VH-VL binders against q10319. Designs and how they scored, part 1

All scores and structures are predictions.

Target 1, 217 residues: q10319
Amino acid sequence: MAPNTRVSKCQISRPILVGNDAKPLTKEEKEKAPTDHTHTWRIFVEGVDGEDISKWVRKVVFKLHDTYNNPTRTIESPPFEVIETGWGEFDIMVRIFFAPEAHEKALTFYHHLKLHPYGPRMEEMKASGGLVESVQYEEIVFNEPFEYTYKLLSQNPIGDGHGLAVESEPDHPFSQQLEQDEADKLDFAIQEVKKTIEMYKQQVQSLQGQKSSTPVE
Positions, changes and structure headers below are counted from each chain's first letter, unless a header gives other numbers; antibody chains aren't numbered by Kabat.
F, E and O stand for the ipSAE by ESMFold2-Fast, ESMFold2 and OpenDDE, each averaged over both directions (binder to target, target to binder). V2 = 0.75 x the mean of E and O + 0.25 x the DockQ between their complexes.
[cut] marks letters that were taken out.

## First folded at step 1 (VH-VL)

Design e10 (framework fv_anetumab)
Fold by ESMFold2-Fast, scan of step 1:
Structure e10 (fold): chain C 217 residues (1-217), chain A 126 residues (1-126), chain B 111 residues (1-111)
Amino acid sequence: as target 1 above (217 residues)
Amino acid sequence: QVELVQSGAEVKKPGESLKISCKGSGYSFTSYWIGWVRQAPGKGLEWMGIIYPGDSDTRYSPSFQGQVTISADKSISTAYLQWSSLKASDTAMYYCARHTTRVYVSGNTYTYFDYWGQGTLVTVSS
Amino acid sequence: DIALTQPASVSGSPGQSITISCTGTSSDVGGYNYVSWYQQHPGKAPKLMIYDVSNRPSGVSNRFSGSKSGNTASLTISGLQAEDEADYYCSSYTSSSTLYVFGGGTKLTVL
């Protein structure tokens, strides 16, 4: 409880989505992109259910493939994303930084960029004209956070119970209630990803319809 | 087209230093982790550690931490495994392999090796 | 280092099916869907046969299949052929300090 100290026996978490979406280049986009590029893609770090993660994320650094100009992209304000064109799948380094007052080490991870339909939803992605989405739900857990982070996150809870502070136990780090909450959060995030894919399909269908709706020329 | 080519066999005496190499081609070398796996004569596979050539982030198995050094030179797409002072117990086949890693903010998970080098036999004897 | 438990040897006749088990804990095989299987012929480098429990890389025969139940993963080889005679290793990501772990290996003999 003292200033500049960690809150003992306390654990607080926040869910985020890390991933990419991609689609084949349109004729107009191909004219502006290098001749060997086939897709436009976006890598991102986002809050679940529209949470503004800039409240506790200071910046996100994306390290792209070395063939890109200025491959290290530092994004200091939302949306925490990079939009590019390319032809190959590769790993993107994603580094999340917290406010200095949090006294927490930056998180570093690697996302494998997906450009082509894949996995159990491959037929669904093909049906959308090649619109691909590869998104992972992750829970960032702050074990014994500094008072700054504890107050910040406790004062800005997420409606679905995300980010609730929980006292840890030596033999059982989490209560059964917390385990159930985590399962519910994961199911919610999966549902959000599926909804986003459906919205993108609708946007693609809308653009296809609009393009053919003005036949007089 | 993805290929990992390792340096040739080595015969050394205890106490000598050694650095063996693994050159990647046919893919973006800086975009994949490279792992090292040891196989002592007639024994199974042992994971030693990995490196991400893009930023030289290295992770070691506890059994090999401080025993070897893993490094990479991204300008020539080559990873290295180095000993400052060899022991007879270092006699083994050493493989490099491209390691697939899943992205998670909770931490990286190291999932499988998809392409393997041919191996470098290291023999340490008097 | 932590090792996953495999039988030391398994044998079968041409045309038969065999199964090799790989037993770990909730920190590796039981906790994640990141089990892989490697085939190693004498004097050769290992070859990836199965990844993510049951997925097969391009070029690997559909006679090879993987599955998992609780803390035990299994590799099944159907229609055994002479060239299947090799050592087979399972592996898994682990949340333990070792990060990645191999099984002890199983020698398959085709008689």
Scores: ipSAE 0.000, ipTM 0.420, lowest interface PAE 16.6, mean pLDDT 79

Design e11 (framework fv_anetumab)
Fold by ESMFold2-Fast, scan of step 1:
Structure e11 (fold): chain C 217 residues (1-217), chain A 126 residues (1-126), chain B 111 residues (1-111)
Amino acid sequence: as target 1 above (217 residues)
Amino acid sequence: QVELVQSGAEVKKPGESLKISCKGSGYSFTSYWIGWVRQAPGKGLEWMGIIYPGDSDTRYSPSFQGQVTISADKSISTAYLQWSSLKASDTAMYYCARQYRTIEVSGSTYRYFDYWGQGTLVTVSS
Amino acid sequence: DIALTQPASVSGSPGQSITISCTGTSSDVGGYNYVSWYQQHPGKAPKLMIYDVSNRPSGVSNRFSGSKSGNTASLTISGLQAEDEADYYCSSYTSSSTLYVFGGGTKLTVL
């Protein structure tokens, strides 16, 4: 028989934010930084709307430009971020490792560090004294996840899920419907998670559209 | 090589407690569901329930809920079926088997058994 | 509880073909493609012969085939051999509260 060790015909996604923020060094900060550094910046991996991703993320590895001391930074507990100072823009490798029980492969992203106002939000960034935010909305897709991975993600739905809280219902001497109700609730939770993710994606796209709009009236 | 090895035959009196075992080997025990199937003498197969050893999530057939307890100890790759108080009607052959359960967009489905234990005969008589 | 209906017995001669039916409802056999078939020799554990209506596990003879029409699934054994003599059980997922059900079993006699 062909092995089937995963949840078949199932795809579950989790949104994350991979990005950086940055600002010009203040006069006081310049006195304590290397002479050629112009900005302080932070690279991060965060859940959408403050979700605690440490429940399914084991660690995040950030590989900075080789000019930094110890350029490979391993962060094993939240917040999954690195704060540094610098003067140049470069690509940062971001590698996300999942909980060991998930048996899922690590994912690699590349984020281009932004220090200077840019893109659709350029005028807003300039108006804020050079505060820069460059955030990528990424959707981590688990295609045919292991049963454990699926349960872990489904037990912590994003937004308003159906909830699996009824798993601890009182004992029934006779309940022919109990197990089917649990299966239905789990299926509902999957659909709610997918809808919530799509909603967040649409919100991000809407915000990007608003920022790129030509000011009129 | 996947193998499920069950504990030996038991002879008990009504009212006694019993716990029988099913040890898996040759695969990741915590990654597959284990189901329990009963076969009364000269009768057909009856599905009792299922457990996921990785987190001890269990589901029971309504006919067996409250009658038996299914559990697992992942540190020794062993699943268990237990009675607090046996009845004569519990006399049967009990099989453990690796059962596929899939969670699909349309709901959870209980699928086939691919590997079976050899069975544990339980006889309950006065 | 037995939810699926099978004939109690079926017989054939070596070399012939026989078919065993398994009838349920739209909540099990008719509603899903998750019918499996098991062979059980006396004193032995069941062995998976067919899964998901028509798929054969590695090591199962191509003389065994499965199909489904409406609420009835069928197991067909062609070129009957003496060692095919056994009890055969169908099973299915069910959307009802029992979650998983077996048929009553069919005794195949090879004469």
Scores: ipSAE 0.000, ipTM 0.433, lowest interface PAE 16.5, mean pLDDT 78

Design e12 (framework fv_anetumab)
Fold by ESMFold2-Fast, scan of step 1:
Structure e12 (fold): chain C 217 residues (1-217), chain A 126 residues (1-126), chain B 111 residues (1-111)
Amino acid sequence: as target 1 above (217 residues)
Amino acid sequence: QVELVQSGAEVKKPGESLKISCKGSGYSFTSYWIGWVRQAPGKGLEWMGIIYPGDSDTRYSPSFQGQVTISADKSISTAYLQWSSLKASDTAMYYCARLGEYKVTIGSSTWYFDLWGQGTLVTVSS
Amino acid sequence: DIALTQPASVSGSPGQSITISCTGTSSDVGGYNYVSWYQQHPGKAPKLMIYDVSNRPSGVSNRFSGSKSGNTASLTISGLQAEDEADYYCSSYTSSSTLYVFGGGTKLTVL
């Protein structure tokens, strides 16, 4: 019933980061956490380049493992994150809901929670005392968005406009430039995660940054 | 192959120290918890504790905390169970076992031992 | 000396089906789907038969099945065979300081 408000033959995209950071519990944190917990971790959904995604994201629902108290966590305002303690690695369902004016369906992502050093950066993680980073770079694509989304994202482009594309069908894409843009986005995503980890470390150091520690009674 | 190999049987006198070993091979030793399970002669299985070799995080059953030391040397993929002073009541079969992590699409972690060592019999008698 | 409650013994004849129960509380069997079953033959290490209530590892016979209702988990062995004669232990994650708990064990005799 609102088809006339859509921008035909238009495609807009926005990059986001879906990921977690984690570290082993300190002696003090272990005293406050359940006896089976080994790590404190944070799952998040963030914009790149400091974008305030709350302008177009209404809420994020994180579904944790069933062993957690209230495993379905609904976050309706930024920061879109959950901080917990835990033991095992598991998949977290991350569901992103858009403003009603966008007339878009929720998107579902699955992020595998990483607590232990892994992959190509495993030695770096070990050298940091077990500080782990696992971040997915995702690009949300709106096909034939409503004027609301079109205007909002067009007026708030990311960087050189690399997060926004408005074309019917490009016949000969500039593949080298697109490849370079992807590399630049990934480099920025990595830097943003390190910034996020530093903010999280400050929360932990204050001994007041933890929001939850009880997966069971 | 994927296996846990334990050190040989021990015969000790009360008051002696002992350190038994459990060597993992064929898998990422630092990525799995290693548990120790005791079985006294003719009795059931008793959980003693676990260690994560990657960071040496160690958790003990309250019944065994202060009575034994669990440790690991990740450079040689080996976990250890140690007594500073053995008692006759320590006579038992000791098993090491791997506590796996099960990766699922919407996560459930694991709390089961999928790989077991052959056991080390410790006899303490004077 | 908190252990999950199992019957001390159970017996059956070849071809029969038998069930071994494992009763805990809401902090272990009743609260989580982390129930496992181990088979132990004399002089041997335990062997994982069932994990996460009802899942079978590769190489374990379809004759073995697991289930759970409330605070009680069950191991069922159908088409009972002589080689099934062994001790069976249930286990569960527990939210208490012990983290992991075994049942007292059940001796299965095939007569």
Scores: ipSAE 0.000, ipTM 0.429, lowest interface PAE 17.1, mean pLDDT 78

Design e22 (framework fv_anetumab)
Fold by ESMFold2-Fast, scan of step 1:
Parts: structure tokens; sequence; C-alpha cells
Structure e22 (fold): chain C 217 residues (1-217), chain A 125 residues (1-125), chain B 111 residues (1-111)
């Protein structure tokens, strides 16, 4: 048995943000960009609620469209992002790698790059001069993690305790008291999800404020 | 194998509402955008808009935004084009067409590989 | 301009070659390699003939070829046949708010 072994019947999760923001190139920026490019954009992987994900994420690989030089971009240090210019919307493969001690497979996400106003906020995006954001909330789940990952994540909880270890047990005989306990746990989980959604909204608004706030001098 | 089948011809009066359909078969309906193209009698093709049935993301040509509604029901692999109040100038052939990307997942509007047979809409008093 | 510029009509005899032009701007035809060509016979739906400037779908005759130079894309039909008589439309992605534009169409007459 290796000293660093899996924690049986255990599941621990972490929320992350995978997304992009974009804006049309200014007249000055167009002079420096390739003639066919219309926008500057950023693809990123970020923690929620200010979490420094570099503590458990080793590197992020972004696979861009083949028209880009060196379309495979490996980012080994935070911030885990790529900033580029372009004209087209496409799927970006986002591959997240963990420390070797975690003994976890890399996770692959696909993010659809949004450059043009879209969806329910389309009129707002048009009114902002074409500032676009598209951010997806993802939950990374570690099933029976190695002690390394379990200790690391358990000692560094985020938000309202979201991402703390949850022990998974085989089904066992139910009682009326246990049925009520399960209902209470579900209500608690629903409240935690609502708090997490609010946190996500705050992160999205923060990103929008950061992108809009550029000094004129 | 891939086929887009549109609803039949419509004859309407100005002010009436209308919803026409486009049913896809022989492919993964939620994996491709569906576009709508208008052709007035004796005139050329005009792009109206496009929808991704997987999440109902919809883009409109500025000329048609607010004039029509594009929607989709992925449970029956059907896209729709709808008017709340028809005008005589809406008389045209309406085509639906499947949008293909040169790479997977892009929303840039580039080309349409399969076309429906068209729905003729006539609006007259 | 809301449409790409095509000649209203072109004509040729069987066995000849003809070229149909499609002129836009640097924000569409000149800026991107996403030009398509569609063939439409009277009373029928359009059919894709060329995509991404020069690529042919399976089943389209190699007599049809596409190219682009600057802001002008071209569809060339060699060895003209009677069945080629149709309307031809070019189209392009555009970086403007329109996102996609068609040309005005060209009526090809054979014979």
Amino acid sequence: as target 1 above (217 residues)
Amino acid sequence: QVELVQSGAEVKKPGESLKISCKGSGYSFTSYWIGWVRQAPGKGLEWMGIIYPGDSDTRYSPSFQGQVTISADKSISTAYLQWSSLKASDTAMYYCARHVRTYEGSTTVTYFDYWGQGTLVTVSS
Amino acid sequence: DIALTQPASVSGSPGQSITISCTGTSSDVGGYNYVSWYQQHPGKAPKLMIYDVSNRPSGVSNRFSGSKSGNTASLTISGLQAEDEADYYCSSYTSSSTLYVFGGGTKLTVL
C-alpha cells in the first residue's frame, strides 16, 4: 500500500469559472492587429470567490482554432488565461492538469468563444460598445481522491464551505427519521446552490467592471 | 439521409399571426444551427437569422430583428419562424437551412449545406 | 452595402467557360475565407456549390471552381452544360452586425 492512498467513500468538489470576454478593436488597436481581426478576446480559468486555484491546478492547456500560430497554449502559472485578437467564434478546448501527487486525470472542457452580442443581454452588450462576456460555472468533482488532494482541498475551503469533502455511502435501510434528515439536507443544499449562484453573479459583474474601467489618460 | 422538411404554403391577411416550421431528420438536430432565408417574388436571397437548437441561442439580421421570432423545439427536432402581425411585404418564399462550421462549435455564420423545400407565404387582403 | 455585388446576368454557350464575380469589402469577402456559392433552379431551393472560397461538397461537379482575390470572389464554371442554367448567389461571413450577407444573384443563361 502506498503512503499516499485514496480516501475511500469520499467525494470532494471545487467550483471554477471557465469563460471568455471580448470587445471590438478600437481604431488604434486595429492598426497593430492583423487586418482581418475585429476583436480582442480573453479565455480563462479562474477560481470563484477569490480562490487561488494554482494551489491545486498545475497547468491549463488552451487549444485555439488552427488558424492561430501555435494554437496549443500551455499556461503553467496564474493567471490561467490567453489573450488574443481574432474575428471568429469557435470552440476552445480547455484542459486542466493537476499535480502528479493528485494521481488524477486531466479534465477537458469546451468553451464556445463569444465575440458578438448574444442571448438575453444582447441589447445591453450592444449598448456597451460591444463588450461581451460568456462565463460558465463548472464543478470539478474528485471521486475517492488521494490523501494529497483530500487534505489540500479540505484545509482550504471556499465560500460557504462549498467544496468540502462529502462522504459517499452505499444505500442502507431507511427510517422515517432518516427520511426527514435527507429532506433537511436537500433544503440545505438548495440554499447553498443559491449562495453559489449569487457568488457567480458577483464574479461575472466584477469581470465586467474590470473590463469597462480603463483610464482615458 | 439529412433532410429538412418545411410546413405547407400559407395564405394570410395583413395583421394575422403566423408560425411556420422546419423539421430536421437524419442528423443530430441539437448539434447544428438552423438558419432562415427569405426570397421575395422574383428577388434574391436575404438572410433573416439563425438558431442553435441545443441552447436556443439566436442571432438576427438587423433588418429582421423585432420583425420575426425564431425558435426551436429540440424534443421534436423542429425550428420555427413566427410573425405576430403579418404585412403584405412579408409575401415571400421562406427557406430553412442547416448551418455547417469549418470547425466544430463555432457560431460564425459561414455556409448552409442542406436546404428545406421552402414555405410560400402570401399575405393579401 | 447590404448585399455583395454580382453582375445581374452572364451568358455562355455549351462547352465554354464563364466566371461570375462577387465583390464585397475588407469586412466580408476581403477579410475572411468564408465565401459560399449557391445554385438555384426556377421553383427550387438553393443548392450549395462551393464553400470556404474554393471547396466543393461531395456530389458537385469539378467543373465548378471558386477563387478569391482581394475583395472579389469568383465562381468559374467550365464546360458549360444546359443544366447549369440557373441563378447563382454568393455569400460571405461579415464582421459587421449583419453577420452574414448574400450577393444580389446572377442569372446564368446557356445556349
Scores: ipSAE 0.000, ipTM 0.421, lowest interface PAE 18.1, mean pLDDT 79

Design e27 (framework fv_anetumab)
Fold by ESMFold2-Fast, scan of step 1:
Structure e27 (fold): chain C 217 residues (1-217), chain A 124 residues (1-124), chain B 111 residues (1-111)
Amino acid sequence: as target 1 above (217 residues)
Amino acid sequence: QVELVQSGAEVKKPGESLKISCKGSGYSFTSYWIGWVRQAPGKGLEWMGIIYPGDSDTRYSPSFQGQVTISADKSISTAYLQWSSLKASDTAMYYCARQDSGSTVTIRYYFDYWGQGTLVTVSS
Amino acid sequence: DIALTQPASVSGSPGQSITISCTGTSSDVGGYNYVSWYQQHPGKAPKLMIYDVSNRPSGVSNRFSGSKSGNTASLTISGLQAEDEADYYCSSYTSSSTLYVFGGGTKLTVL
């Protein structure tokens, strides 16, 4: 008789993207935004390469700067995102909740909202008309998950089956194979992030192509 | 509640002009793209073009460029599809559909809400 | 216009699983994760079933799932039911002169 249904010596990981994009407000958008707002921005939690994370994420809570009305935004269904306008950069708390049956504690991430071109991609962002991307790759690790979570994640593998459960070696505190498997998973996830970023660049080019050029008088 | 309501069925003769409508409600009309999709009798879906009502930026499928005009009137949240001179081959069901985008930062390439369709019959 | 390739028809029995393929090129299905699937019952407007390859809108049954491998996207319907009988269309963003391209459609018959 066992009151709990944990899967012993089992570790499952899932990569996610926590990030924001942003661009300067258009003239139309400025008419509806507060006078001092300069940008439209989006904060999000997404799976890598289009994974439907709603299968194992119950809800995401975003806590914005206290100057926003209703700064705590609870998103209970995909897409797990918040779209707003603003002028300042600040830290957004991102809290990910799992189904009660998972018996997992909520995870908290902090993302610094980026509105202005920055970092090694600064010139690229300037060339895109001020379109900014700031994306964090995060790995969610479930150690000895309950059967509920184990079944969910095992039935929904990422890509070609990467991210599946890995059993720890009982005779060694940390095996070289487990470390190599984690490195391989990380390499896979990094490639998927690069692919996602490249697709976003193509989408920006397409959107700019769709928009009519506005001539200055 | 988001809704797209299209104008009623039309019966026309070749050479006549026609303008059909698609009225959006329950959302910010100027913040989303409206696409037009054609379906000939017994055939599949065919994308015609798309418009952003906020600034009237319009893109057409190469097959429909110069054959139709897409426009929008943001004061009444209505998009339009217009022909200057109809032909029998324009007989089809015409759908308007909203391209999901809550902002100008990220555009999503799928149609989340569809109008009920406008049947256009062109015969002599 | 060039359309994405779908089988003209697929059939299955209640409780069975079926899969509908949608094949394009590296300029559409293979190059981007912007594949959507629509269900159309006779005389009705299309309904979004899957977007961005594998995501389901709220209210769509989890019996419907999407995936992609190379230049081919797939829609899988598990636990097939009579009400699933409909035409199914895939669509993708394309980097060519056409922003959208649709598949030719697949008629699903449930017998």
Scores: ipSAE 0.000, ipTM 0.416, lowest interface PAE 16.0, mean pLDDT 79

Design e29 (framework fv_adalimumab_6cr1)
Fold by ESMFold2-Fast, scan of step 1:
Structure e29 (fold): chain C 217 residues (1-217), chain A 123 residues (1-123), chain B 107 residues (1-107)
Amino acid sequence: as target 1 above (217 residues)
Amino acid sequence: EVQLVESGGGLVQPGRSLRLSCAASGFTFDDYAMHWVRQAPGKGLEWVSAISWNSGSIDYADSVEGRFTISRDNAKNSLYLQMNSLRAEDTAVYYCAKVRITYGSGSDYFDYWGQGTLVTVSS
Amino acid sequence: DIQMTQSPSSLSASVGDRVTITCRASQGISNYLAWYQQKPGKAPKLLIYAASTLQSGVPSRFSGSGSGTDFTLTISSLQPEDVATYYCQKYNSAPYTFGQGTKVEIK
């Protein structure tokens, strides 16, 4: 067996989504939740375009606010997510771990939990009955990865060449194609989020239509 | 790893009762709605029943309403289906299935299934 | 109740062929449509949700399209391991109705 050494002049990347969903509590959810809680929310780490990130992510640790019981949540198998209830917005630490054979340090992200409609999509979120989505596109870059990681990721490419290894040339800039690939990946992530909002919005509108057509007196 | 294991199937006479169990592991059971789906021999899939994470919302297919009762024990990570007044047409493999997420509508498709337990209703 | 109808009920194709399966809802269901693959003797496996979103780990040769009442599952290049029965399902609200299934075989 050949030694597991770094692949020089090599950069390989993988996109991921780090984010949260949230909505106001239903009557059933309020019965089990603490009296001051107003929302149910989900924090997650997911692959873009259906990628199975469990092939290269070993586990994800989510550290919630200290007021939660067992605030450090270790998720060792997909889906890499935590579902909770609460009333406040706070920063969640998201730490991603790789196999020991990768010889890569864990990556730490901080995601600010969003429970209320916000930003450029605020009107869409309000129209959805309060369904909030806050999703960050993150690019995990392995610079001069060990052969283990290189082989693993190369055997599981993302469609259309996304996430494939790129060799650098000392006197030339990185390909402009990489910038386009990153833009395309972000667009895919945004489209997925928009589809979820649209589905919920359609359901809310359908319910409102039923109420308006219901005979009263 | 998410695992769902059904048990309790077997041969039972028409008009009798049978109780199915589904043991869940590898995820936080009480954060997810759970469903029962059945499949008659050589036939297609038929949705049977759903229960929310806290048992606050329960739904049944018209074909089983009034005869079957879905329930769960979150402390034991277990889902149950009590089947009363069994008929020959209830003969099927019964699967338990997990929804992707329990909130936000549009995420209650089934991301994980058990291997199923066979129920045969015959004299 | 909303009815889900698949066509064809069965098909036989050669390895490498493009296979198309259709699912029709009797009423609009937006994009609350999932596709499942069931191999003989096995539990169903989720392939696609939200009409067109590929489930993690599913080969890229599978794709879904459609919205409202008409939906399509496509296998761009049929492989031997794709021999199975495929089901569409409406979700989001009860009843969680399945189509009758389409059996895919290799000739």
Scores: ipSAE 0.000, ipTM 0.426, lowest interface PAE 16.8, mean pLDDT 80

Design f8 (framework fv_anetumab)
Fold by ESMFold2-Fast, scan of step 1:
Structure f8 (fold): chain C 217 residues (1-217), chain A 124 residues (1-124), chain B 111 residues (1-111)
Amino acid sequence: as target 1 above (217 residues)
Amino acid sequence: QVELVQSGAEVKKPGESLKISCKGSGYSFTSYWIGWVRQAPGKGLEWMGIIYPGDSDTRYSPSFQGQVTISADKSISTAYLQWSSLKASDTAMYYCARQEYDILTGYDEYFDYWGQGTLVTVSS
Amino acid sequence: DIALTQPASVSGSPGQSITISCTGTSSDVGGYNYVSWYQQHPGKAPKLMIYDVSNRPSGVSNRFSGSKSGNTASLTISGLQAEDEADYYCSSYTSSSTLYVFGGGTKLTVL
C-alpha cells in the first residue's frame, strides 16, 4: 500500500494568482443588469503559466457582498471564477480547499474588488474604456506535506520542469564537523527555490502584460 | 440568537430505519459546517462527520463511513443523520454542532454552538 | 479508533488550580494550533471553553486558560469552584484521519 504520511523536513510551494477584472457595462449589458449596476466584473483564482490547479485544488469558495443573491459561491471545477455585475467596491473572501487526501487546511485570502481605474496605470485604464485589472501574487506553501501532495506536485512541475520542493531545516542542531557540509546543501536548496520564484514572477509579469491588452486597436 | 434544535428522542427496534434532524436558526445556515457527534451511555464524545450545507460537501469519520448518511436541506435550514438499519450498538445520545466558519476571521476548526441532543435507544 | 490521551480523572479543592493534559501526535496536537476544549455537565450538551489552543469565547471565565507544548495541550482551571465539576474533552484537527479527533475525557471532581 502506498504510504500517505507526512514527508518530514520537507516543503513544497506553488504560486497562484488571486484577482479581478472589471469594465463599465455596455448599453446592451445595462439593459440586462439591475438598474443601479454600472460595471461587470470577474473574481478569479488562477495558476501561473496556465497551470491547471484543479489537479491539487478541490474547490474555491468566493464570499461576495450580502446584497447579492446567494453571496457564498462555491466553484468545484475550473475555471475558478465568478462573473457578476455591480456598482460598489468591496472585499471578497476567497477560500481555497484542497483534495481530502492532502489533509491540508483551507487557505483564506481577501481581495479588494477594483472597478475604477487606479494606480500607475490609471491613464492607460481610462484610455482602454475603463478596463481594470487588479491581481495579487500569492504563494501557497505546504510544510511537511503528505506523500499524496508531495508526489502529485512533484509529478506536475511548473514551467520547464523546475520543481518547488525544498528540504526543511533539521530539527536538531548539527555537530560542528557536519555544519559546513549541510549548510552548503541547504544554501543550494534555498537558492534554487529563490531562482524558481523569480522565474515565476517574471512569467506572471509577462502574462499580465498580455492579459491587460485591449481586444481591439 | 444562534440556536440548533434537534428532533425528539427515538425508541426503535434493530433493523429499523431512522432519520433525526437538527434545525439551525439565527445565522446564515449555508455559511457554516454542521457536525454530528455521538456519545454512547457513560462514554466519551466521538465525532461522526460534518457537512457544509451550501454545497453539501460531506466528510465522515472512518469509523462511521458507510454506517450512516449525513445530509442537509438548506431551504429549511435543517441537517439530518440517517440509518438504513439500526443496531443495538447505535444506542447513544447524538449531538449536532455548528463549526465556526467566520468569513471575517477565516475558517475555524471548533464547534461553537451545540444542539440539545437526541437520545436514540435501540432495543433487542 | 484514535483518541487524544487525557487522564480519566482529576480532583481539586475550592480555590485551588488544576491542569488537564491532552496528548496527541505531530499529526494533530503537535502539528497544528487547532485545539479546543469542551465542558459537559451531567445531562447537558458540551459547551466550548477554549478554541485555537488558548482563546476564550465571550462569556467564559478567565479562570480557564489553555496552552500547548509539543504534542501536549493543557487546560488550566484556577480558583476552582463547585460548578466547575464536569467532564472536560479536548479536540484537535487531525491529518491522520478525517477532520476531528476528541480526547477520551477527564472527570473533574471538586471536593
Scores: ipSAE 0.000, ipTM 0.437, lowest interface PAE 16.3, mean pLDDT 79

Design f9 (framework fv_anetumab)
Fold by ESMFold2-Fast, scan of step 1:
Structure f9 (fold): chain C 217 residues (1-217), chain A 124 residues (1-124), chain B 111 residues (1-111)
Amino acid sequence: as target 1 above (217 residues)
Amino acid sequence: QVELVQSGAEVKKPGESLKISCKGSGYSFTSYWIGWVRQAPGKGLEWMGIIYPGDSDTRYSPSFQGQVTISADKSISTAYLQWSSLKASDTAMYYCARLYEWGDSYDYYYMDVWGQGTLVTVSS
Amino acid sequence: DIALTQPASVSGSPGQSITISCTGTSSDVGGYNYVSWYQQHPGKAPKLMIYDVSNRPSGVSNRFSGSKSGNTASLTISGLQAEDEADYYCSSYTSSSTLYVFGGGTKLTVL
């Protein structure tokens, strides 16, 4: 079979979040984990603004540190995530695959697993009882996408029209509007990260409530 | 029409450097992987490595990692295979080929368009 | 350094059908449907004949077909013609993320 036709002079993009969250192991969790493990953590690929990325992402492969059993984890359905325990920080390879009909190269990202409070949000993380998150904003750009991808993404817009198809003009100078649009998308992602931190604070409160009501065994 | 045109035959002595080329035309050069395949005289095909010209992502067969350098110049739609110091054992026909990656595969590719080959002879 | 096993040669007469096998390991080759076949005439570059086990590119005769059973992929050429005389190579994905492997090649003689 020949691939379908590409849409000329067209660019369409989609933002995604690639990141991890982590928390210290509870007393109960330590009883079931290896003695040297200190945290439980989650690596994920998620859409922005509630987008169901499984409509155009076929699968995500996470390559963990070689010390883990079956370090290559293939996730073929949402949620695109892996949950584990550990003590060390390391780089995780995240590879995103598209539907075969898209005829697009798989994308590879590297995410450094964060377990300890860090950076400008360190105080919020400490205040949450050691709940940590490290999220990176990525813009997936399809330049001259095949008709399959163009139709799929154009028919499924996200939020306030973010990530819609844009006619590409390679010989035009970089526009102020394009720069401002990119800054707005980044600001939106930062706001989503802040919401996630607040969610974790609520989870700490919930966990402490559950601990007081849970039988000690 | 889609085609890959390779540079002409080379005759070299051991220790000399060499850079051969593969020019693509009739398609979006930055949207396909370019691979290099070696064929020693009277022998079969050997996978050397692959490059994606759009971002210069380059991967080598373990047997050729550190032996050659693969590069591309997307402004002139040309991929390169380079040796810093040739050996007599490098005598072979070298093919470039366009590869298509299915989104469903891990790292699988098939080679749908091939260059005509560049014969490299290394002898004293 | 990992190679797929093909017979060194195979022969047939015009009008007959012949099959060329390509055998890999059970853990990697047998687990995936990513096998391609290439035809090479003397002094010429290889030409893609089959991809993804059984798919045929535009312009390739329907006399060529591919299949797979367990660890062995097969290229079948029906209605054999003199022009089919060539070397045939299989290739397959392996578990190594950077490794793409070829078979040793099979010389087809049309007698």
Scores: ipSAE 0.013, ipTM 0.476, lowest interface PAE 7.6, mean pLDDT 80

